# Designs tried in a protein design chat: VHH binders against 8-oxo-dGDP phosphatase NUDT18 (nudt18). Part 2

Target 1, 325 residues: 8-oxo-dGDP phosphatase NUDT18 (nudt18), of Danio rerio (Zebrafish) (Brachydanio rerio) (q568q0)
Amino acid sequence: MDSQSSILEENLEKILRGEGLEFDSVAEQVDPVTLRKNVCYIVGAVIFNSKEEVLMVQEAKRECYGRWYLPAGRMEECESILEALQREVREEAGIDCQPITLLLVQEQGPRWVRFIFLAEETGGSLKTTAEADDESLQAHWWDRKSPLPLRAHDILSLIDAGLKYRRNPWFPVTQPVDFPCHVVCQRLFLTFISSRADADDRLWLLMSNNNTSHHPRLPIVVSFRTYISKAVSKLIEDCMPSSYISVHIRGILGVQHNGRIPGKTDGICFNTLVLLENTEEGAEIGSPPSLETDCYRWQEVTNQGLKAKIIERIKDGSVLPFQSL

## First folded at step 4 (VHH; framework vhh_7aqx_2)

Design v17 (from c3q with D99E)
Fold by ESMFold2-Fast, scan of step 4:
Formats: C-alpha cells, sequence, structure tokens
Structure v17 (fold): chain B 325 residues (1-325), chain A 125 residues (1-125)
C-alpha cells in the first residue's frame, strides 16, 4: 500500500510539472477523432522583440483581407502542436520561433480548441509584400500603440497575457508533451478542500476504483460531442448528484498529444485541475460529497508537501488558463 | 448566493488618499484571485489591479503602478485597494471582481464571473 501511495505521489508530481503519463485507460469502443473531419485545432503565437513590439501578420483570406492578426492557423495532419506553431509562424511571418510556454487554451463548441503560445524569435526574416502568398500578405512588428486595422480585437487580451507572463510568470512553463491519444479527453485532478477555522486544510482527490492495476489512476473523461467543460460537469453529476456543489475548472496542468498518425493520434489528453466547492452559505463540509457509484473513490492527500503544493496552485491559479468561448 | 460589495469611495482632493474595500460572501474566499476595475462616464471598464489567492502575485495598470496597492484579508473575506497620490483622472466608479481563473491581470471581462455594484471615487482639483 505504501508503494502504491509512493507511485501515486510521483505521478501527481509529474502532472504538476506539466509532464505526461502513459495513456491506455480510455474505453476502446470510442472511435478516434480525426483532424479536419470532426475536430479542429488552432495554434496562435504571441512573439515579442527586444522592444516589446508584437509580431503581427496581414491577412490574405478574403473575409478579413488586409487586416492584421497574430500568426495563427489550423493544425494539419501528421504534425504535433509545436510543429504546427512553428510552421504557421514561418509561413505567415517568415520567422523561426521556439515556444516559451502555452499561455491559454480556449474551446468553442464541441471539438474546436485553440492553443495560444508565448514564443521567441530564433531566426528567419520578416515576411515582405514581395513574398505575399495565400498564407499572408506580410508581417510587421507592432508597437501596440500605432493605429493598425485588426481582424478582431480578441487578440488584445492574448497580447496582454503574453506581456504579463514575460514580465512576471504566475504558472510553470507548460508545453505539449509527446503522448499519443486517439480521443479528446481529460485526466482529472478533481479536488475537494475541507476547510475549518481551527485546522489545516485537508485535500481530497477523486480516484478510479475497482482497478486491478497496482498503480492508482486519476479519472479520465472523454469529450465526445461535448465541450471539455461539459464532460467534467457530467462526470460530477453522474458520481455525486448534489445541488450544493459547484464545479470550477481551475486550468490545465498539462497537454498530451502526438498528431503524427492521422486518424489515430489526432486526439489530445488534458491534465485538468478541477475544484469542487460547497455552495451552502455558512456551511463547512469536513468530508467530500458521498459518491453514488462504485467506479470512483475519494483519496485524501496526506503528504504535507504535496498537499501544500496542490492547494497553492489552486489558490494562486498557478495553472495554464482554460476558457470556454 | 454570491455577493461582492464595495465600500470606501467618496470625494477627495488631488494628492489625497482613499482605501476601497470589497467584502464577499457565498464562496471560499481564499481560493480565488480578485481584481479592481474602474469606469469613467462614456468609457469601457479599465483594469486597475489584481491579487492572487495566496497574495503571492499582484499586478497593476501602468497608470496606477506605484500609487495604488492591492491587498487581501482572508480571515475577513475582504480585499482592498489603497489609493495614494490621487489624480483627477482617477475619477471613476470602482468595481471589484472575482475571477474564474487564478490569472486575471487585465484580461477580458469574460475571465470574471461575479462583479460588485461599484463605488464612486471623485477626485477634485
Amino acid sequence: as target 1 above (325 residues)
Amino acid sequence: QVQLQESGGGLVQAGGSLRLSCTTSGFTFSYYAFSWFRQAPGEEREFVGAISGSGGYTDYADSVKGRFTISRDNAKNTFYLQMNSLKTEDTAVYYCAKEIFGYSYGLTDSYFDYWGQGTQVTVSS
């Protein structure tokens, strides 16, 4: 039992560092997602030069022709998320880049996901109008002050997020890691914190039950035909129907993806930090909600150092932001 | 029932000081980051400052940095904005906001799930 607890603690530490875990506990009855058929991934880059000017590209697309935007585009078959990022920046702006960290993951409807990176210039040459093509007309370093006709103003908050991370990072560097997945799913760091006025906080994690493996498992939920956020809510309603519990996705601890085999590795596994909170006024709950299923159990985190790390990540939101649009 | 309530606004002369408070209920205060925003007549809401749940991370708009300080008291479910060296351009309705994500730091309004009603701050010359 001690060895199993040590393995769990090591796995939790790996996830907290943005590392991946082997993925084979998803039901095999679920058909693989396929890029360009039933799932769409967008990558975008926030890149600053030494003057804190941000890299912009002038759109060649008919519907936004001549307007400016961050380098961004759809992920293609046979590439990783990082390869898609580097390709889009090179094709649209002429610049070679390296990612510093993910800044934000956004979802819009079932199976539309956007990955926004903070990245740095490593080479290349800024694309000129003489090099205009279907990808973009040209690239420019924008001082963020001069008038520039934008395709959309949604990027202003992305630029601001990148600038703030660059000046004072509030979560660890988080990069996609190479673990192939055939579905869009989440491995849940589903937390319940018991707080009392006169005692230290206690932390509970939801764990898979009735596992014949000697390695403890965090729950995995598949986001088929649903928003990523909705899949989490459905699991909670199925396991612990209660009108007095609210669900908060705090953010993403890690992103696992390969993408190299079309139709077989186009999936993504998000390691997702979720907080359950008691909504009863003035009530303190000393224990997590009772489960209406034998499939899961509550596991208390008794390792003081690990418990403190997880609670601080929750309180500070020291985790890759996740947004439903 | 989630509530955020501002207090401490009022009239002050340029160069003066005010401390705003935001008292909260209906959630576990220590788990969330909080922000102050302001809105002058005819303008959109402007970010002022933010503080993380532990208080380990703070951020400010360039226009107020060095003059304003954000702080929190988890025992009182309250957070504060200490405003020093006030200028006439600081005149606005000040709003407190609870974030959905631990990072809010001047990002769009969609990062916040609850807002206070606002408190008027008027700085005279």
Scores: ipSAE 0.342, ipTM 0.692, lowest interface PAE 3.8, mean pLDDT 84

Design v18 (from c3q with I100T)
Fold by ESMFold2-Fast, scan of step 4:
Structure v18 (fold): chain B 325 residues (1-325), chain A 125 residues (1-125)
Amino acid sequence: as target 1 above (325 residues)
Amino acid sequence: QVQLQESGGGLVQAGGSLRLSCTTSGFTFSYYAFSWFRQAPGEEREFVGAISGSGGYTDYADSVKGRFTISRDNAKNTFYLQMNSLKTEDTAVYYCAKDTFGYSYGLTDSYFDYWGQGTQVTVSS
């Protein structure tokens, strides 16, 4: 194994553990993302007490006044995603909390991303009607069965996901990590699996060729002004336009965000697991799609343990879910 | 009581069309993602297609892409699989499944909490 292969394997292991990698400069010139100007991040919390009652907040906003919802709100400038979560729960419910894991990342259009966490209560006092303010009227532990007028029923699936994870986790704990980024982008684990009846599965990753760095790099795609899923498809179309291929976003391996420098670090990097399938009839099953660019190359993963881990994450869906609304 | 029930299966000639329906009860339909799977005799169950809670995201197995379309009607608590240009290889029992997220190209039953009983689709030459 050469030193570049060992560095790649170390970096792949870091990402699989939910750790971050240093964000390289973006090849495309794009405007930095800034909260409240050109991007909106929402955080929401699913928190259970010992009786598996879920923390709910009564809305103070005119358009949904008196209706109940999960603690949730917009991220502010100069805070991390976890700081935003803890602040929103404290402001709306009076409770101190710690995140257990991300449960779901959702997008709606090119500028709206919601991070849903499973979190646990660590202190504070449940907000009462005597403490009502612009953030919320009060908080309550809901038994999930009694009638409660909800602001919207979209949270029912989020609560169910939290219960499922709490009882039987199906993906590793995934938390945002502190790495500065000025754009919304994805670092791609863009995978191709070759399967033959007579042999073990082979695995390839798409790698960047165009950097002057001595270290192997995974592709980075910018998602600003488009859906995250569409940005991935565009890259694939650009480098494999003549190929008959299917693109599957499996989920998110990690989230990198700093948020501490006004106007500069409101970007997010998602470490995204993507599966490509070659749909070309009669194509040789032993090779990934041919590339029509010098910017990228296919790199086979020959380390048996690392290969098995990646294939298992893909096959079992053992990855933080990602959903386009 | 949570229930998913398939309908619309049957016998069809190659090149024909069928529309499968999955009618649900016992939960709030509009906030969950759904998938279709199929199983041919002696084969493992395979993914066919998925639709997100909003209907804004869909995903398909390569073997059916361009021929099958998944859709949903939240007012009727029902989601559909429109199957066009059917091939003899499409012969299988088709199952509908409830999951929480639209990106479940699921290879494990643990990701889906409820399944229908299945409906037979037979495509003759």
Scores: ipSAE 0.000, ipTM 0.203, lowest interface PAE 13.3, mean pLDDT 80

Design v19 (from c3q with I100V)
Fold by ESMFold2-Fast, scan of step 4:
Structure v19 (fold): chain B 325 residues (1-325), chain A 125 residues (1-125)
Amino acid sequence: as target 1 above (325 residues)
Amino acid sequence: QVQLQESGGGLVQAGGSLRLSCTTSGFTFSYYAFSWFRQAPGEEREFVGAISGSGGYTDYADSVKGRFTISRDNAKNTFYLQMNSLKTEDTAVYYCAKDVFGYSYGLTDSYFDYWGQGTQVTVSS
């Protein structure tokens, strides 16, 4: 095994464990993202008590006054994603919490990303109407059945996802890790699998042919000026334009963000698991699509343990869900 | 073309058993999670059960838990719903569905990209 293959395998194992890698660079020159100027991050919490009642807050905002929603709000400057979560829950519901895992990452347009967590109560006291302020009027534990005027019904699927994970986790605990990043980008775990009835599955990863790096690099795609899902599709179209393939974002393996260094760290790097699937019916697909560029190459994963881990994550969707709204 | 097709529906007496099948084509079956949903007359479509790509993860609605079992045969590109101890309340059109994300959400139909046409199950007293 050469040193480059060893370094790649170690880095892939780190990503699969939800750990981060230091942000290298992107070939495209893009202005840094900055909270409150050109990007907005929302955090939200799904919290259950011992009776499986879910924590709800009553809105104080004029446009949704008196309606109920999950504790949620905008991330502020100089805080981590987890710090934003804990602050919002305390401000709106009066309780202290600890995150169990990310449940979902959602995007809407090029400037808006929402992080939904499953979290647990660790202290504090439930906010009462006597404590009503601009953040919220009060908080209550909802049995999920009694009539409650909701701000929006989008949270029902979030609550269901939290219940499902709580009862039967299908992906590893995934939490944001502190790594500085200047842009909203994805480090792509871009996979192609060849399956035959009489042979073991074979797995390939798309690798960057960037001569500026001292070790093999996974592709990095800047997502800020377009939807995260669209940025991935554009990369594939640019390098495989004549191929009959579909692109599936399976989910997020890791989230890297710092937020504590002004002007340098308001960006996010998602470690994104992507599956390419052949859409040409009846075609023999023993090898990945031919690349129409020298910027990338296919690298077969020959380490049997690593290959099995990656394929299983794909087949079971054992990865943090990602959704474009 | 992606296709999902249910079979095995019909009339059965309360306390009886029935097995539904969903045969699929047009994609790599083992990469995806699948779910069963049902819709009774005048009601909204509701979740019944889900199975992950490897079969290692399954989920069920509380109303069917302990009575229904979901399974899959990756060699046949088919998945199943074994229904035991059937009740008149189980009468519905049953739909099979392919999950966009693998095994991300068994409880919302917005995460399913393809559906079967449905098969009628009628449970008589």
Scores: ipSAE 0.334, ipTM 0.694, lowest interface PAE 4.1, mean pLDDT 84

Design v20 (from c3q with I100Y)
Fold by ESMFold2-Fast, scan of step 4:
Structure v20 (fold): chain B 325 residues (1-325), chain A 125 residues (1-125)
Amino acid sequence: as target 1 above (325 residues)
Amino acid sequence: QVQLQESGGGLVQAGGSLRLSCTTSGFTFSYYAFSWFRQAPGEEREFVGAISGSGGYTDYADSVKGRFTISRDNAKNTFYLQMNSLKTEDTAVYYCAKDYFGYSYGLTDSYFDYWGQGTQVTVSS
């Protein structure tokens, strides 16, 4: 089974690099998500100039008129996540930008997802009050010190995260990749590590038993009318209902989206890193939890280089942050 | 049972040094990032410093950078805050925290999974 293990290892390496894989294992009866109907995606930009001043826009909307915020807005039909980002920054701030990396993915309630980017200015000119329109009144570089009336204070942590990444990145550059998807789903790196003082760490991944040899055979879970994080918990309950385990979503390794065809490609696939820990209370040490299903199996990662990479990403939290609000 | 317990607090003169320890149990220590936070009377809790699971990444608040050093000892399931050149403004209750999510590192205190009980540090002039 050397050929199969080589294909798996290459697919794992692709996901660890933030690359995408073809998506084809969604249940046929699950309805596609559609922008403006049953799913909402927000994009936001953290952009610094050479002085580490952050790009801010003055709100034109009645509810927050005159208050300042990061360039941000809703994704529209027929656009990718990166296109939405570049459009929002251009419309609100007058600036052309290029994304450096995703900084954070947040979820709030069912089917609301926000993508925050660290980006850099590539052209354009700051929007002035003479150019005020329904998108924004003006844009300004904020020194982060002078008093400025903010629409909301949630952006302060986002700005801080951008500064920290800019100065000393702790996870690899992670960009959305253009792969069509019809639902909101996760491809899971569901890991268990056995750690002993007298032996090297051992690593297992949960694998699907009913997949083709052309695919990595990692589990895919669909988020339907619920939080993205809840779909992981549901899989664990289905596979290991009698196990006493802690489930830790470490973060996101990659984001797959296309968006080009409304109602057909408005979905997203997250490649999600998850760590399982057995309780120490009389639980067997050194082996992953017993599965109460034939749909999945544990696969040990025996490639030393690949094993080391995955364990290090887990230990350092070296993965795109994910937050449930 | 997950537990975090601070120790090493006390009274110290300005310009002095103090080392805080956070001893942990009930989980695999090396999988997690750890942070120190502090809270002065009448103030909000603020971030002080963080260390990643491998120890390869550290982060500090600007107010303590160059004076404080965070470290970890995986064999002892303990992490430390070495505080040098202490100032009266460093007077606070110090809390250790375990990160459930890697991103809790320097973002907000509300994202941390488990907290210790706190240890008082008083710096006299």
Scores: ipSAE 0.351, ipTM 0.694, lowest interface PAE 3.0, mean pLDDT 83

Design v21 (from c3q with I100R)
Fold by ESMFold2-Fast, scan of step 4:
Structure v21 (fold): chain B 325 residues (1-325), chain A 125 residues (1-125)
Amino acid sequence: as target 1 above (325 residues)
Amino acid sequence: QVQLQESGGGLVQAGGSLRLSCTTSGFTFSYYAFSWFRQAPGEEREFVGAISGSGGYTDYADSVKGRFTISRDNAKNTFYLQMNSLKTEDTAVYYCAKDRFGYSYGLTDSYFDYWGQGTQVTVSS
């Protein structure tokens, strides 16, 4: 084991803990994204009280006036994802909150990303109709059973995911971490697992072969011009065009963003867990697909503890969910 | 290529038991979470139960808690729904489903990429 292998293992452990890595872009130069110009980020909160009633906000917007929804809104310039969450909940519901975990990341095309949090009340007071303004008319705790005119039914699955996580968490607490990024991109834990005659599974990760780097790098794919899911598939097609494989985004291990410098740090880096499966009928499950490029290589994970952690996250789906709309 | 196939349905008397099986092929079974759903005539599809990839997490609809048990056998690429103390209200077509992303947290059809064809369960009084 050399210094390079030690650095890789340390970096993998950091990502598995939901921590970030410096965004050292070993990729083609790309233009930065700018919030509210060519990308839109939405934050939303699922907050329960001790009775498992969910915090709801009555809409003030003309097109959905009087309808109820979760506290949610667009991120503004110069704020972090968590700052945006706390601001939206305070503005719309009057409540101070603390995030417990991200519950779901959703995308709708290359320009729209929504971050849904499970959060808890830490202070403030419910917004009343006497405090109605352009942000919202009022807030209430909903028992989830009484009739309530909803703005949209998409939040019902979000509320259910929050309840499920509260009662029996299936992935580790995952919070955005403060790291600058100028593009919307993914750092890939692109995995291949072999379960041949050996009782223990073998695990490989796709690694970048950039010679300017002084330590091993995971692949970075830019998602601005494509869906997050499509960007991963394109990398696979470029590296393994002759392989009969399926690509499964298992979920998000971490979210990196700071947003402090408008037009320079409006990007986001997702640390994405991807499972690659051989789909060829009767195909051998022994070896990862051959690469038709010098840009990447397969690296076997031989550290037993690290290998077990990664395989466990894959098998249990113990990863922050990601959904393309 | 990818297939989910239910079996074990049929006619049973109230208070009886049935065991449904969902046999799968075309993917690595042990990495995915699975769910059971049911649909009674004229009703919407209803969630019944879910099991995680490791089997360490299970979830059930309130209407079946304590009566139904979901389990899996990774060696056979099969998962099961053991239905005890059956009621006439349990009469439905039962479907098995594979989570798209390997976790059974979604209660909407968009979270599942593959479904079985369904197996009829009829509980007579």
Scores: ipSAE 0.000, ipTM 0.185, lowest interface PAE 13.8, mean pLDDT 82

Design v22 (from c3q with F101W)
Fold by ESMFold2-Fast, scan of step 4:
Structure v22 (fold): chain B 325 residues (1-325), chain A 125 residues (1-125)
Amino acid sequence: as target 1 above (325 residues)
Amino acid sequence: QVQLQESGGGLVQAGGSLRLSCTTSGFTFSYYAFSWFRQAPGEEREFVGAISGSGGYTDYADSVKGRFTISRDNAKNTFYLQMNSLKTEDTAVYYCAKDIWGYSYGLTDSYFDYWGQGTQVTVSS
């Protein structure tokens, strides 16, 4: 075993724990993302009280006036994802909160990302109609059964995800970590598993082929010109255009963001777990798909403990969900 | 081609037991979560139970908790629904489904990419 293998294993362990790594250089010069210009980040909160009633706010905006929704809103300059969450909940519902975990990351097109949290009440007072303002008219705890005019029904699946996590958590607590980025990008755990009845599972990771580097690197894909999900598919299409493969984004292992310096750190890095399956009948089942590029190589994970952890996360879907709308 | 096929349905008396099977092909079975749904005549399709890829996580509808058990056999590319203490209200067509993301993020049809054709379960009094 050499120092390069040891460093890779340490970095993989950090990412699996939801920790961050320094932002790596992108292959090409790109314009940074800027809030309210070329990107929109939305935060939303699923908060239950002791009776499993969910916190709802009544909309003050003309186009959805009087309708109910989860506390949610756009991130502003000079704040982290968690600061945006706490601000929105306080402004719309009067409640102080702490995040329990990210529940879901959603994308719509190349510019819109929503972070949904399961959070808990830590203080404050429920906003009343006497306190109505431009942010909201009031807040209530909803029993989830009584008729309530909703702004949109998309939140019902978010509430269900929160209840499911509370009853039986299936992935580790995942929180944004403070690491500055200037673009929207993904660091990929792009995996291939060889499963044979006569042998233990073998695991392969796609690595950047850098002849001048003393340290192996995971691929980074920039998403600001494309959907997050489409950026992964395009990398695979560029590397393996002739392969009959299916691509599964299993979920997100970590979220890196700073946001506190406007115009410099409005980007996000997702540490993304991807499963690649070869579907070609004639292909060698024990080998990862052949690459049609010198930019990347397949590297087997031979550390048994690390291999087992990664395979377990894949098989159980034990990873923060990601959804393309 | 991806296929899911149910078997084991039939007629059974209230208080009896029945085991449904779902056999699969066309993908790596051990990587995915699976669910059972049911649909009674004139009703919408409802969730029954789910199992994760390793079998470490299971979930059930409140109406079947303690009576139904979901399990899987990765060597046979098959998963099961063991139904005990059957009630007339359990009469429905039962469908097996493959989860897109390895474990359902919600209980809606849109989280499942492939479905079986269904198997009839009739519980008589």
Scores: ipSAE 0.225, ipTM 0.629, lowest interface PAE 5.6, mean pLDDT 83

Design v23 (from c3q with F101Y)
Fold by ESMFold2-Fast, scan of step 4:
Structure v23 (fold): chain B 325 residues (1-325), chain A 125 residues (1-125)
Amino acid sequence: as target 1 above (325 residues)
Amino acid sequence: QVQLQESGGGLVQAGGSLRLSCTTSGFTFSYYAFSWFRQAPGEEREFVGAISGSGGYTDYADSVKGRFTISRDNAKNTFYLQMNSLKTEDTAVYYCAKDIYGYSYGLTDSYFDYWGQGTQVTVSS
C-alpha cells in the first residue's frame, strides 16, 4: 500500500468513528447558506430521568399555546449545534444538559434540518409556572402514559427512538464536530457489495477523480434547491443512467458544522452511508455498475478490517438514522 | 417484487410454545433488519421484537422479553419468532416487517417499507 492509500484508509477510519475531515471544494459553485435567511436548523432533546419519564415543555407560542412538546428550537447565528441544544433546553425547561448522542436527523424540503439528541440532565431546576416567559410556560417530567395535550404527535416516535437507544444502542455515539462549510452537502460513502454463495463479500466505494484538494476523495453532493436525499439520487442518475439499481441512504456517519464564524459557515456537511442494490431480479453481479463518466471511479476496499467494518455498519444499520419528511 | 410471508400460526394452550417464520424475496436479505409486530382484536398494532442484518442486535417489547426469541437464517432468507410460555394476552395477528433504516425506529409502523399479510396466533386458557 502506497502513502496515498494509507492516508485514505486512515481518513475513512476517522469518518467511521464519527470524526470530521476538513471541508474540501465542491464541483458546483453555489451561494452560501445563511441561518434565518435561507436555511433553518432545529434542535430537539429527548431527556429521561431515573424513572424513564421524559422531559416536556409547555408551549408559550400563540399557535400552540398550552400544548406540550419536547424542548426544541431554532439555531441562532454564531453557535454550534451542541450550544444551540444546551441553550434551548435551559431556556425552555430550566435544565442543564449534556448530549449523549444524536438520535435522528430529519429533513423537510431544501435547507430545513432537525437534529434530535438523546441527552442527560446535569443540573439546573425544572422551570415552574412562576418562571413562565416567552420561551415556555413550564416544564414537567411525563410518564408517557398519562393523557397530555401534545402540540404534535411526531415526538412519540422520537421518544421511542431515545428509549430504544438508551436500552440497546445499535450505532456508535455520534456528535456534531466543528468543521466549517458554506453549503448543505453530503460526503458519500457510496457502497456496492457483491455477495456470492461461494465467496466472501467484496466491497467497492465510489471515488472522485477530481484532485483539487485533500483526502479522502469521496464524492460531495450539494443540496442546492433540492432535498438532501434527492442530491444523492441525482448523482447516481448522472453517473449510472443505464443501470438497474436502487439507492438506499443507510444513515449518517458524521455531522460537520461550525456556526461560530459569522455568515459564511452556516453550512452542514453530512458524512453519509449509501447502499446501492441491484433491482434486476435474479441477476448475479460480481462487479459494480459501469460508470458513464470519467469524473468518478470504483475502488475496491481490499483492507480486510476496513471492509468488515463498513459491511457490518450496513448490515446492522449501525449509523445515525436520516429521515425525509 | 418484494414479498414477506408469515407461517407457523395456530391454536396453542397457555404455557405452550409456537414458532413463526417469515420468508422473504426480492432484496438482499442480509442487508436489512426485520421486526415482528402483533395486533390484538380491537387494539393498535404493537412492536414485538427486532433483529439486525448481522443478527448482532436484537430488541424485544418488555411484555415478551425472556419468553420470545427472534433469530434469522440468511442462507434461507427467513427470520423467526420462537414464542415460549405463551399467555392468553399473546393472542393476536402477528406480522413480519422489513425495516427501512436497517435497525432504527423499529417501534413505529411508519419506518417499515414492506409488511407480511399476517398470521393468527390464538392462545387458549
Scores: ipSAE 0.407, ipTM 0.733, lowest interface PAE 3.2, mean pLDDT 84

Design v25 (from c3q with Y103W)
Fold by ESMFold2-Fast, scan of step 4:
Structure v25 (fold): chain B 325 residues (1-325), chain A 125 residues (1-125)
Amino acid sequence: as target 1 above (325 residues)
Amino acid sequence: QVQLQESGGGLVQAGGSLRLSCTTSGFTFSYYAFSWFRQAPGEEREFVGAISGSGGYTDYADSVKGRFTISRDNAKNTFYLQMNSLKTEDTAVYYCAKDIFGWSYGLTDSYFDYWGQGTQVTVSS
């Protein structure tokens, strides 16, 4: 095994543990994103008390005045994602909280991303109507049974996801890590699995052929005017356009952001797990799709422990969900 | 124009078998994963099973493992739920769903972009 293969395996293990990697890609000149100008990040909290009542906030805004929603709000400059979460919950509901895990990331193009957390109460006091301000009118623990006028019904699925995770966690705790990035992008674990009855599963990762870095690179995709999920699909179409394939974005292994670093660092890097399945009837069994570009190559994962971990995460769906709206 | 339509429901005796079908239109079928869900009267909708685009990967709720099998026919734009050793507890309206990204563990309705109208399965003792 050469040094580069050893470094790759170490970096893959770090990403699988939810840790980050330095953004080392020297890509084409890309305009950095800036919070509140050309990108918007929303944080939201699903918090249950000991009775499995969920924390709700009554809206103060004119257009939805008096309607109830989860504590949620926009991330500000010079904040981490977790700092934004704790600030929004304190401002809107009056309580202090700690995140348990990310539950879901939703996107609508590269300009809007929402991070939903499962979190727990650690202190403070529930906001009352006497404390009403521009942030919220009050907060309440909702029994999920009594009628409550909601601002929007999209949060019902978020509450259900929180309950599901509490009762039966299906992916490991996943928290944002502090690594600066100037764009909204995805570092792809783009995988192909070959399964044969008489042999162990084989696993391939798509790798960049660019040798300008000190270690092997996973592909990085940036979306400028389309959904983040479409950037993945476009890369796949560009490098294997004649293949009959299913593209499965299994979910997110990690979220990298550090808006507190000086400079244009309002970007986010998602470490994204993607499975390709070849659906072509005449395709060679056990081979990944043929590439029609010299920019990328298929790299087989021969380390048995690492291979097993990646395949298990894929087959079990043991990854943070990622959704395009 | 995207549509999913269930068929094959009905009345069956405990210990019997039924095969549900979900016929789809309006998209490239072989590119997507699909799931079955069910909802009994007075209960929440629950996940039953899922199948990947190739059919190489399947997932099942613990309550149906070993009894139900999900499969697909890409030439017919149809996927199936073969239900064996049926129990009275399997009585529910069964829904088919198109997954946005891969297959899901019945997490939330928001992970599925299109749903069928449902088909009733009634298992008598």
Scores: ipSAE 0.005, ipTM 0.375, lowest interface PAE 10.4, mean pLDDT 82

